# Miniprotein binders against q9lnl0, part 9

Target 1, 290 residues: q9lnl0
Amino acid sequence: QLRHGFYEGTCPPAESIVGRVVFNHWDRNRTVTAALLRMQFHDCVVKGCDASLLIDPTTERPSEKSVGRNAGVRGFEIIDEAKKELELVCPKTVSCADIVTIATRDSIALAGGPKFKVRTGRRDGLRSNPSDVKLLGPTVSVATSIKAFKSIGFNVSTMVALIGGGHTVGVAHCSLFQDRIKDPKMDSKLRAKLKKSCRGPNDPSVFMDQNTPFRVDNEIYRQMIQQRAILRIDDNLIRDGSTRSIVSDFAYNNKLFKESFAEAMQKMGEIGVLTGDSGEIRTNCRAFNN

## First folded at step 6 (miniprotein)

Design cE5
Fold by ESMFold2-Fast, scan of step 6:
Structure cE5 (fold): chain B 290 residues (1-290), chain A 88 residues (1-88)
Amino acid sequence: as target 1 above (290 residues)
Amino acid sequence: SDPAEILRKHREELVERLSDSVLDELLDYLLEKGVLTELEYEWIKSEPTREYKARFLLDILLWEGPEAAKLFLEALEETDPELYEELM
């Protein structure tokens, strides 16, 4: 089962090694936090936090990377580097699934978000199928989002913390928010700016948080209140009666947001985990041992 | 032309113009062809408005890529040929 300090006896430097690798990548590129948040979310909501997302497709076997929903997932080389160093000091001990969880936690702290402990002891999955990938898009209604999150054990407050917290860093491509640019309820100055930014080919991207794009903080919720949410789902959170008060609470209390986001990330990292003798400890995070 | 690029270019027009009856037929067809899973079909059907159904469907098609977009356009040609001709 998952516990704090799972590797204390078997690989004492495990978390320190992951943290150093993550810091080195983040120090050169602040977008690492957004990349790892997206990676963990896409992994955990599909068959649990079992590192199935990390598997490369082969000519005979497609993987979760084969679907368009995962085309934007990046940062795999960070996980690879941590795994390579861990295998040198503690062979066949630390799972790729645990590396993803630890790396994401550390990247959140580096970006000014909450510092929190995670339980470890995950094992890596033996399956990565395109047909298992079922992710909600940025345009879904709040009602549909609530149903989806409830089906995996999350209440409304946790959902609001995960959606907003995940969007406080990173970018969205213009094709994903054309409905917002057309929406007269969007802040008029921002709408004009986005029309200009989204001109031309190649589907340019914009920061989802217009003020603090590299910080994990409550600014995204303040943007929602100001009619400045980039994605439809984010705007819907402030408009819907089921979520409006939670958005307001987070917008006016950064400490509450950070505590709620930390709890949400801890819970998310424990979805459908394999422990004990289930799954395996991969030697290469991108390939099954057999 | 790439079917997925046609969907990206005309996304907002499709959201505005896909009727409830056309959406229902498209959803049934795409489920039959395996483009939509049963869970995705149920999620889309549960959306509160025509616009939310259309946006969610188009998101899924764009995520799946050109083959899914092609099947959608083929179904659209049969269910709403006037709209189809305007996009091509």
Scores: ipSAE 0.107, ipTM 0.615, lowest interface PAE 6.8, mean pLDDT 90

Design cE6
Fold by ESMFold2-Fast, scan of step 6:
Structure cE6 (fold): chain B 290 residues (1-290), chain A 88 residues (1-88)
Amino acid sequence: as target 1 above (290 residues)
Amino acid sequence: SDPAEILRKHREELVERLSDSVLDELLDYLLEKGVLTELEYEWIKSEPTREYKARFLLDILLFEGPEAAKLFLEALEETDPELYEELM
């Protein structure tokens, strides 16, 4: 089972090593937090947090990386560096799945988000199939989003914390929010700014949080209230009766948002995990052992 | 010429103009070709409006890339040839 201090006896420096590697990458590039949040979410919602996302395709076998839904996932080299160092100190001990969870937690704290503990003891999965990848787009209705999150064990409040917490950092490509740019309900000044930003070729991207794009904070919910949400799903959260009060609560209470987001991230990191003797401890996060 | 580029350029026109009947045919075809998973197919079909169904589908196709976009355009040519001609 997952527990706090899982590696205290077998690899005491495990979390410190991951944290140092993550800090070094984040110090050079503040977008690391957005990258790792996306990586953990995409891993966890596909057959659980088992690091199946990390597997490279081969000429003989595609992987989850082979699908377009995962083309934008990045930061694999951060996980590789942590794993390489951990294998030198504690051979065949720390799972890639635990590294992803620890790295994401530490990157949230570095970006000003909540500090929290995670349970560890995950083992790595033995499958990575393109057909297992399921992704909801940014334009889905709130009702569909609620049903999808409920199917993996999340209530409405947790869903709002995860969507906003995930979108308070990172970017969205212009093709994903053309409906918002044409929406008269969107803040007119922001709409004009986005029309200019999106006029270029090659599907440019913009920050989803226009005010604090590198900080894990409640600003995204304040933007929703001000009709400044970039993505349709974010705007819908303030308009829908089932989510409106939660958005308002987070917008006016950063401490409540941080606490709720930490709890949501802890729960997300525990979806469908393999423990005990299930799965394996990979020696290379990008390849199955045999 | 690039199918994904055509989809990206005409995304909002497709959202406006894809009918419910055309969307249902496209969804069936793309599920058969393995572009959509069974769960994605069911989630799209359960969306409350035609516009949400179209946006969800187009988001998936844009993320999947050129081969998925090509399969979509081939299916569109058969299900709504007038719309297809206007995009090409």
Scores: ipSAE 0.005, ipTM 0.480, lowest interface PAE 10.5, mean pLDDT 89

Design cE7
Fold by ESMFold2-Fast, scan of step 6:
Structure cE7 (fold): chain B 290 residues (1-290), chain A 88 residues (1-88)
Amino acid sequence: as target 1 above (290 residues)
Amino acid sequence: SDPAEILRKHREELVERLSDSVLDELLDYLLEKGVLTELEYEWIKSEPTREYKAEFLLDILLLEGPEAAKLFLEALEETDPELYEELM
C-alpha cells in the first residue's frame, strides 16, 4: 500500500535528495518541469506508474522507448542522478517509480504550480513492451477523451485539469496541430504566427502556452477561451458542452485550478501501482535487475 | 554535426560567455527569423540577469530543434566569431 512517509524509517533523506537533484536541473533549465510531466504521464497511463518507460531497449528487446510517441520523452538523466545518490545512501530501497513521482511533484512546485504531498511505496515493473503504449492523439474528441480517462479512474473534472494542466508548460511539434492552423476559428493573429513558425523543415515546435510557457498556472484555460489553444484536444475542451464550464471555472480561478491539478496529479501517480512484494526495486532505472 | 548537439554540449560555456550586446543581437535576429515568437522574445528580454536570458534562450532553441540551433549558430558566427570558432 502507498502511504505518506513510506521512506521515513528506511531512507529518511529520500524526498530531500530527489528534490535537490530536481532543483539543480530545473535551476539550469526551466524546461525540466515539462519534461518530467510528460515522462510521468507517459509512464502512468501505460500499465501504471511502474517506471516501465525508463527501460532502455536492447538489440534483442525493444521497450516503450522504441515507440515514436515516446521519442520526445526526456529527463532520464535526472532520474538516473537521483537514483545514483539514493543507492549510495539507501541501497536497494527507493524505487525508480517513486523517484519519477516525487521529481514531477517537485518540478511542478518549482514552476509556480501547486505544492502537494504524494504517497510513496511504488515498486518497479518487470515489463516494457512497445505494444502496451496507448496514448491519446492531439486531435481526439472530448467523448473519446472522457472514455479513455474514465477507464483509468478519472472523472471529467480531473481529466480537464490533467489535460490542460499538463499542457501549461512544454511544446508541441507542428505536425501535431496542422488541423488547428487550418481552422478559421483559431485566433487569426496566432494562426498567422504558427503558419510562419511551421514553415521550416524538421517539424519545428511551439510552446503550448503562449503567455507563461514555463509556469504551471491557469493561463492555458484562458487561452482556450480566447481560441488560442495550440492542440485540438485542448481546443475541444472549450467547445464541448461536457467540459466548457470546467474550462471557464479554471480560467477565472487559478486557486481552484491549482487545487484540482494537485488532486489530479496525486490520482495519476497512483494508477496501477505495484506495491508490497510485486515488481522489484531496480538498481539501475534503465534496466531490469538480474 | 547536429547543431542541437553542439548547443547541448556547450550550454554552460554559452551561458557564461554570451555578452549582453551579443544576446540582444541574437534575440533580434531569431525573432526576425521566426525562431522566437514575440512572447518568447519579451519573456527573455524581461529576465533580470544576462545569465537567465542566456539560459532561457538556449532552452527555447533546444525545444525548437535542430533548425533553430543552426540559425542560432549562424547568427553567433556573425556576432561573436571568436566564441563560434571555439565551439566548432
Scores: ipSAE 0.000, ipTM 0.125, lowest interface PAE 14.2, mean pLDDT 86

Design cE8
Fold by ESMFold2-Fast, scan of step 6:
Structure cE8 (fold): chain B 290 residues (1-290), chain A 88 residues (1-88)
Amino acid sequence: as target 1 above (290 residues)
Amino acid sequence: SDPAEILRKHREELVERLSDSVLDELLDYLLEKGVLTELEYEWIKSEPTREYKAEFLLDILLWEGPEAAKLFLEALEETDPELYEELM
């Protein structure tokens, strides 16, 4: 089972090693928090938090990395570095799945988000199939999003915390929000700015949070209220009757947002986990054990 | 001639022009061919507007890649041959 202090007897420095590796990468590149948030979400909602996403394709078989939904996932080298150090001090002890969860938690705190504890004891999965990847797109309706999150055990409030918390850092490529640029309800000055930014070749990107792009805070909800949401799903959260009051609550109460986001992240990190004797402890996060 | 490239190039036109009836037929075909799962099929069908259905479907096809895009174009040729001809 998952518990607090799972590694206190078997690998006492486990969390501090992960934290140091994450800090070193984040200190050089503040986009690390957005990268790890996306990585954990894409891993956890596909067959559970079992690090199946980390598996590289081989000449004989594709993996989850082979599908377009995961083309933008990055930060694998951060997980690799943490795993390499952990294998030196505590061989075959700390799962890649636990490293992803700990690394994401620490990156949130570094970016000014909530500080929270996570339970550990995850084991790594033995499967990584393209056909298992089922993810919602940025253009889906709120109704569809509610149904999808409910199917994996999340209520509407948790969904709003996860969507906004995930989008308060990071970028969106221009191809994902052409509908917003054409929407007269979008803030006119921001629309003009985005039209200029999106003129370039190779599908340029923009920050989803225009005010605090490297901070995990409630600013994204304030942007929603001000008609400044970059993605349609974000804009729809303030317009939809099922989510509007939750968006307002988070926009005006940063403490409430941080508490809700921490709880949501804890719950997400526990989806479909393998524990006990299930799965394995990989020695290389990118490959199944022999 | 990359099918996914055709979909990417014409995404806006497809969202604008795919009718509700054509979308329903495309969804049934793509579910039968295993391009869509039962869950994805139900998600797309539950979208409140034609535009949302079309965008969600096209996102899935582009994420799946050229084989899924090819099956979509084959289905489109049968359900809306005029639109298909304009894309080629």
Scores: ipSAE 0.065, ipTM 0.570, lowest interface PAE 6.9, mean pLDDT 90

Design cE9
Fold by ESMFold2-Fast, scan of step 6:
Structure cE9 (fold): chain B 290 residues (1-290), chain A 88 residues (1-88)
Amino acid sequence: as target 1 above (290 residues)
Amino acid sequence: SDPAEILRKHEEELVERLSDSVLDELLDYLLEKGVLTELEYEWIKSEPTREYKARFLLDILLWEGPEAAKLFLEALEETDPELYEELM
């Protein structure tokens, strides 16, 4: 069972060790928050938050990393560093799945987002198959997003908090938003800027939040209202009647957004978790124990 | 030419010109080849418009890379050879 303080008796410094490792990486590179948010989301929506995403492919066995949609996931070295230090202090105690959840939480706070507690006690999965990967694209309709999020237990409000909140930091490659560049409903000055930035075949990237690209705040929702959303999936949230009022609420109330995003991240981190005797505690987050 | 580059250059033309029947055949083929999962296949087919179906499919192909793009182009050559020749 997941609980607060799961490691208080078995590894008291667990969360502080993870937090220090995350801070050291974030202090050198502010994009760490975007990296960890993407990592946790891609892990949790595929067979639950079981660190299946962290498994490296071998010559005999592909993994979730073998799927092209996961090629952009990064930050594995942060998880590795935390795990190595935890194994020295508390051998075979702290799961890789818990490290991902704690690291993502701490990176959100560092980037100015909400501070919140997470429950721990996750165990690591015994499977990482390309065929299990199921990810929504950047242009999907709101109706499809609602169905997908409902299938994993999330309501519309939580979906809006996760989609927009996850895009408050980070970049999108030009190939993922050509439809937006062609859309006359997009802010005309931003369209002109993106047309210049996206010239050529080298697939450059742009910040998804054009104003506060390194802060977890409600600015992305303000950008949606101003017709400045980079990805179609974000723009769709302000255009669709079922989500428009929620976008507006977040755009005009940063405190509400932060509280909603914290709740959404807590729920996200608890999807399909393995506890008790299920799964294992990996010694190396990139490989099954045997 | 790199298959993924072909898709990137012609993305809007593909969205405009892929018919519902061609899209259905492409989706079936790409599911069979393991480019799409069963859940992604169902999500794409449930999109409210042809344009959303095409964009979702192209998103996945571009995310996946050159091998997926190549499989798509091979299927397109069979299902809509006129469109295929215009892209090459």
Scores: ipSAE 0.030, ipTM 0.528, lowest interface PAE 7.8, mean pLDDT 90

Design cH2
Fold by ESMFold2-Fast, scan of step 6:
Structure cH2 (fold): chain B 290 residues (1-290), chain A 88 residues (1-88)
Amino acid sequence: as target 1 above (290 residues)
Amino acid sequence: SDPAEILRKHREELVERLSDSVLDELLDYLLEKGVLTEEEYEEIKSEPTREEKARKLLDILLRKGPLAAWEFLDALFETDPELYEELM
């Protein structure tokens, strides 16, 4: 089972090694936090936090990476570097799934978000099938989101913390928010700016948090209140009666947001985990051991 | 982190690498957006060298705070996406 200090006897430097690798990447590129948040979420909601997302496709065997919605997931080289260093010190001991969870936690703290502990002891999955990938889109209704999050054990408040909190950093490509650009309820100056930014080829991107795009803080909820949310899924949170008060609470209380987001991230990292003798400890996070 | 922290950390690289054409586009964009006043725009444009124009622009943005720094990064994404990616 998952526990705090799982590696204390078997690999005492495990978390410090991951933290150092993450810091080195984040120090060069502040977008690492957004990349790792997206990676952990996409891994955990598909058959649990078992690092199935990390498996590379082959010509004969597609993987979760083969799904279009995972094409933008990045940061795999960070996980690879941490795994390589851990294998030198503690061979076949620390799972790729635990590395993803620790790396994401540390990247949140680096970006000014909450500092929190995670339980470890995850093992890596033996499957990565495109057909298992079912992710919420950027335009889904609050009702659809509530149903989806409830199905994995999350209440409405935790859902608001995860959806908004995950969007406090990072970018959205223009193809994901064309419905917002056409929405007269969006802040008119921002809407005009986005119309200009989204001209031209190669599906340009914009920051989801227009004010503090590199900080994990409550600013995204303040942007929602100001009708400046980039994605429909975020805008829907302030407009729906079941979530509006939660958005307001987070917008006016950064401490409450950070505490709620930390709890939400801890719970997300424990979805459907493999422990004990299930799964394996991969030697290479991108390939099954066999 | 804060967009202003990115500008502070990369100030010297930005001064070195912002071309005259990119600077002109950035200045026009920031004036249009109301980030720069007409007086600040003219003051920057009157600087004798590219490097001094860049320094004055960055210093003004840093004094105005994170929103101005964010508008600059947004404008940079449009005008010099390669340089923007290197800062991120």
Scores: ipSAE 0.000, ipTM 0.102, lowest interface PAE 22.4, mean pLDDT 87

Design cH3
Fold by ESMFold2-Fast, scan of step 6:
Structure cH3 (fold): chain B 290 residues (1-290), chain A 88 residues (1-88)
Amino acid sequence: as target 1 above (290 residues)
Amino acid sequence: SDPAEILRKHREELVERLSDSVLDELLDYLLEKGVLTEEEYEEIKSEPTREEKARKLLDILLRKGPYAAEFFLDALLWTDPELYEELM
């Protein structure tokens, strides 16, 4: 039931409104792309792309936001602003789930990544439970990643595009890569730099892509080849026989990476979606209608 | 937005959240760029606690004005990018 041009008759300016809101935020803060990529991934792999991640906890009910692994998710105000504008021109028409997908796509293009179309027609979920949150950690093996991504419909190549592509922008806190700092196989100059950066309290952050931290490009795969991956999950991709050649292909062909990442993002945005009469169209992305 | 205004607004947060390693990197950068004198650098480093080092650094930068604050924010972007983005 997802289709291109879903809102052509019901809300013709929908995508342009989302795009303008995203541009205004990105123009002031280039980390918006990393924030929205993290938001969409954390939403889509938990019970599908139904915007359940956006639900605020209440006195009576915790939500997915209550889980520690979601504490770092940000950019909710961007989705709120887009929704507020859309409700003024097209009341109760555009789902929060579609806004997240469109906003993430536009933020990728702004950061120099691929430009691509997305299908729309998602509806918003009626559930946001902490117990539903199942996300891969920074130290998981390639075998574990393959099983996890296969369970949601992804082959090995699209998995490599999503893991690396999602990490081409954004940050990691020092507590998440202590195993890498202790690994003598890590690039020695970077390892020394990270040992210095991660000394002391308060868990500082570092860019995952040390060279082009604000661009969605293939540089992260080049860093993997150079033994410069910050997270173990990324480093494992170059060390494992099942993924090594794919990392190399992306590292030496940015066009291939962009095409593969666009296709992977399109597939991710369609996981477990609610369409037709399922779910609802929220009026406030942070709260259920009833 | 004025860089010095950003530092004034977030002074308490910065004192709390700047780690020892980030403070060391910031001090080295600001000395290299001539924002801090060698005397100021040594005075800050001699403070007994992380929080007192952070307070002294921020107060010196605020006294120097927006140009010094701008160098601080540039250095913070590379030494703790998430903390930097929370300020902006």
Scores: ipSAE 0.013, ipTM 0.530, lowest interface PAE 8.2, mean pLDDT 90

Design pM1
Fold by ESMFold2-Fast, scan of step 6:
Parts: sequence; structure tokens; C-alpha cells
Structure pM1 (fold): chain B 290 residues (1-290), chain A 93 residues (1-93)
Amino acid sequence: as target 1 above (290 residues)
Amino acid sequence: STIEVTVRVEENGRTYTFRFEVSSPEFLYDLILLILWLIEELGADRVEITIKAESEDEARELAQYLKRLFELLGFTDVEIEVKGNEVRVKARK
């Protein structure tokens, strides 16, 4: 069972060690928060928060990393460093799945987002199959998103908090928003700027939040209202009747957004978790234990 | 529509087969990243992709896009076959 203080008797410094590792990486590179948010989301929505995403492929076995959707996931070295330190202090005790959840929570707080507690006690999964990866794309409709999030237990408000909140930091490659560049409803000055930025080779990236790209705050919802959303999935939230009022509420109430995002992140981190005697405690987050 | 994708890669006599479900044609970028990753990680000189689209029109559009993409990625021998709603690409360096 997941509980607060799960490691208080078995590894008292667990959360402190993870937090220090995350701070050291974030201090050197503000994009760490975006990386860890993407990592946790991609892990949790595929067979639950069981760290299946972290498994490296081998010559004889593909993994979730083999799927194109996961090619952009990064920050694995942060999880590795935390795990290595935890194994020295508390051998075979703290799961990789818990490390991902704690690291993501701490990185959100560092980037100015909400501070919140998470329950722990996750165990690591024993499978990582490409065929299990079913993720939403950047152009999906609101109706499709609502159905997908409902299937994993989330209401519309939580969905808007997760989609928008997850895009308050980070970048999108130009190939993912060509439909927006061609859309005359996009803010004209931003559209011109994006056309110029996307002329470069190797599929350049742009910040999804054009104003506060390194802060977890409600600015992305304000950008949606101003017709400045980079991705179609974000733009759709302000245009659809089922989500428009929620976008407006978040855009004009940062405290409400932070509270909703914290609740959404807590719920996301508890999807399909393995506890008790299920799964394992890996010694290397990138490989199944022998 | 749903696009079913099968990717077969051969290197040093070993064959790797990956199967994916793509929710819509907008996810073509994901296929590009997957192809690039497979080629780089496995050192593959030969790639075969089979896509089963929901319609003949989708298959036709995908065929043209994939031909151009593989050529841009430096493959000198690209064979594309379209039969109904199925696209098969065989690419060699």
C-alpha cells in the first residue's frame, strides 16, 4: 500500500537524497523540470507508475524506449544518480518508480510550481514492451483527450491541469506544430516568429510557454487565451466548450492552478502502481534485476 | 483513424520486429523518430516497414511521405509498394 512516510523506518534519508540530486541537476540546467514531468507522465500512463519506461532495450529485446513517442524522453542519468546513492545507503530498498515520482515532485517545486507531498511504496515492473505504449499526440481533439484521461480515472478539470501544466515548461520540435504555423487564428506576431525559428535544420525546438519557459505557473493558460498556444492540443482547450471555462479559471487564478496541478500530479503518480510483493526493487533502474 | 505499424530491422543476421498502433497520421513524426533511433542504435543498413492504414487514400499519402523521408535520411535504395490500404517500405543504405 502507498503511504506517506513509507521509507521512514527502512531508508529515512530517501526523499532528502533524491531532492539533493534533483536540485544539483536543476541548478545546472533549468530544463530538468520539463524532462522529469515528461518522464513521469510517459511512465505512469503506460501500465502504471512502475518505471517500465526506464528499461534499456537490448539486441534481443526492445523496450518502451524503442517507441518514437519516447525518443525525446531524457533525464535518465538523474534517476541513475539518485538510485546509485540510495543503493549505497539503503540497499535494495527504494524503487525506481518512487524515485521518478519524488524527483518530479521536487523539480516542480524548484521551478516555482506547487509544493506537495506524495505517497510512496511503489515497486518496479517486470515488463517494458513497445506494444504497451499508447500516448496522445500533439493534435488530438479535446473529445479524444477526455476519453483517454477518463479511462485512467481523471475528470476534465484534472486533464486540463495536466495537459497545460505539463506544457508550462519545455520545448516542442517544429515538426509537431506545422498545423499551428499555418493557422491564421494564431497570434500573427508569434506566427511570424515561429516561421522564422523553424527555418533551421535538424527540426529546431521552441518554448511551449513563450513568456515563462522555465517556471511552472499559469502563464501557459494565459497564452492559450491570447491565441499563442504552440501545440494544437493546447489551443483546442480554449476553443472547446467543455474545457474553455477551466482554462479561463486557471489563467486568472494561479493559486487555483497550482492546487489543481498538485492534486493532478498526486493522482497521476498513483496510477496502476505495484505494491507489497508485486514487481521488484531494481538495483539498476535501466535493467531488470536478475 | 488507426494506423498499424510493423518495423523489421536486420543486423548481423538477427531480425528485430516492432509493432505499434498509431492513433492518427499526425503521429508520423513519431515514426520518423523511431526509424532514426532503430537505425542508429542497431547499426542497421536495412529497414522494412509495413503500415496498414484504414483507407487507400491514407496509404497513398503515407507512401509518398515515407519515400521522400527515407531519401532525405540518406538511403540510396528505397522501394515502396502500395496495395489497397497497406504500405510496405524497404530501405537500404
Scores: ipSAE 0.000, ipTM 0.102, lowest interface PAE 21.3, mean pLDDT 81

Design pM2
Fold by ESMFold2-Fast, scan of step 6:
Structure pM2 (fold): chain B 290 residues (1-290), chain A 93 residues (1-93)
Amino acid sequence: as target 1 above (290 residues)
Amino acid sequence: STIEVTVRVEENGRTYTFRFEVSSPEFLEDLILWILLLIEELGADRVEITIKAESEDEARELAQYLKELFEELGFTDVEIEVKGNEVRVKARK
C-alpha cells in the first residue's frame, strides 16, 4: 500500500535527493517539467505506474521505448542521476517508479504549478512490451476521451484538468494538428502564425500554450476559450457540452485549476501501482535486475 | 540577397543539421521561432547557429537577439562571433 512518508524509516533523504536533482536539471532547462509530465503520463497509463517506460530495448527484447509514440519521451538521465545518488545512501530501497512520481511533482512546483504531497511505496515492473502501449491521439472526440479516462478511474473534471494541465507546458509536432490549421474556427491570427511555423523541415513543433509555455497555470484554458488551442483534443474540450463549463471554471479560477490538477496528478501517480512483494526495486532504472 | 541559416543541434550524442535559405527578414523571424521550438522538443544541450545576413547592421542585431534567446532557454555558455554580415553562435548548457 502507498502511504505518505513511506521512506521515513528506510531512506529519510529520498524526496530531498530527488528534488535537488530535479531542481538542478530544471534550473538549466525549463523544458524539464514538460518532459517529466509526459514521462509520467506515458508510464502510468500503460500497465500502471511501474516504470516500465524506463526499460531500454535490446536486440532480443523491444520495450515501450520502441513504440513511435514514445520516441519523444526524454529526461531519463534525470531519473538515472537521482537513482544513482539514492543507491549510494540507501541501497536497493527507492523504486524508479517512486522517483518518476516525486520528480514530476517537484518539476510542476518549479514551473509555478501546485505544490502537493504524493504517497510512495511503488515497486518497479517486470514487463515492458510495445503491444501494451495504447495512448489517446490528438484528434479523439470528448466521448472517446471520457470513456478512456473513466476506464482508469478519472471523472470528467479530473480528465479536463489532466489533459489541459499536461498541455500547459511543452510542444506539439505540426503533423499532429494539421486539422486545426485547416479549421476556420481557430483564431485567425494564430492559424496564420502556425502555417508559417509549420513550413520548416522535419515536422517542426510549436508550444501548446502560446502565452506561458514554461508555466503550469490555467492559461491553456483561456487559450481554449479564445479558439487558440493547438491540438484538436484540447479544442474539443471547449466545444463539447459535457466539458465546456469545466474549461470555463478553470479559465477564470487559477486556484481551482491548481487544486484540481494536483488531485489529478496524485491520482495519475497511483494508477495500477505494484506494492508489497510485487515487482522489484531495480538497481538500474533502464534494466530489469536479472 | 538570400539569408542563409545553418543550425546544428546536439542531444545525448545525436546530431541534427538543418540548412535554410530565407528570402526576406520577416521569414527569418518565423524560422528562429521554429528553431526555438525544435531546441525544446529535442531537449538540446548544445546548439550551433550560423546566419549570413543581408547587412552588417542586421548581423549585429541578430547576434544580440540570439544571445538573449539562448540565455532565456537556460544556456549558460554562449559564444557569439560577428564577422561582417555573418553571425555564428555556439551555445552549451
Scores: ipSAE 0.000, ipTM 0.100, lowest interface PAE 23.4, mean pLDDT 83

Design pM3
Fold by ESMFold2-Fast, scan of step 6:
Structure pM3 (fold): chain B 290 residues (1-290), chain A 93 residues (1-93)
Amino acid sequence: as target 1 above (290 residues)
Amino acid sequence: STIEVTVRVEENGRTYTFRFEVSSPEELEQLIWEILELIEELGADRVEITIKAESEYEAEFLADELLWLFLELGFTDVEIEVKGNEVRVKARK
């Protein structure tokens, strides 16, 4: 039972505390929004929004953090700080899963994205296994993406909002888009720029949104139309007949994009959630209770 | 039609062999990414992949794709062999 105001009686300052912690981190580092978006998505599409991603591995027990796809996930200290403060005022009350969802929502608003309400009442999961991690790669086809998102209850429009919207901020390592650098259909000026940026050692990163890298807005869809998408998965959205019109709609209507992205993020945050007596309320987001 | 994939992974002296069968290029694309995740999870230092594609043209395209994917995963010794519609990759760190 997720509901608005879940903590009104049990921890009235819950959302305010999370919002303040997120603002303090974001004020020092604008990349926080990209970090939390990636964290929320990687958590929710793997066994639901149950904070399984936050569990640290041990020498005997690997966790979702052990897989290569999650090596770039960051911002765990933001969740830890919010949890520490919440445990002081409201012991054993606010789940790590709710903290991730609230933090991500607030970071989107800080970056100029939509402002929206989220329902809360999530409980934390009791498992974190590498074998559960199934994430879409940067080169997958639209047909593969549609099938994957449909399996978790999302239509094509919501999928386009989530894939593109999640890439409005943040970076991609050069190793993830070598196929794009080789693609002569990519904008030639950008292609030349990326070839230069990616010559360096240590797998350099580039902004996924070349024009507004710190704002959650529709610019990424305008970049797709201009053949300037960094990742193949984003470029595929403008090339495929089933998604092309949706990309165009978002590219020319920022209000529509923001409304669609807000709805998509609300729905994503409710995938496979544990409520009631399922799961637990962790005391430490990085470890199961006992 | 069917596309057959065989993967042999070696990590710290243990060898694992997996066999897959997919019916479309889209399923093959998804399977390749799942295999790469498996390679990362196991910390594999030696990998052999054999794919029987639907055509010789597709085999040659897939061979190029796999070469670059393995190089990006940190494998520096990558041998690709294309015979008809079959691609064989041997990658070592």
Scores: ipSAE 0.000, ipTM 0.151, lowest interface PAE 19.4, mean pLDDT 85

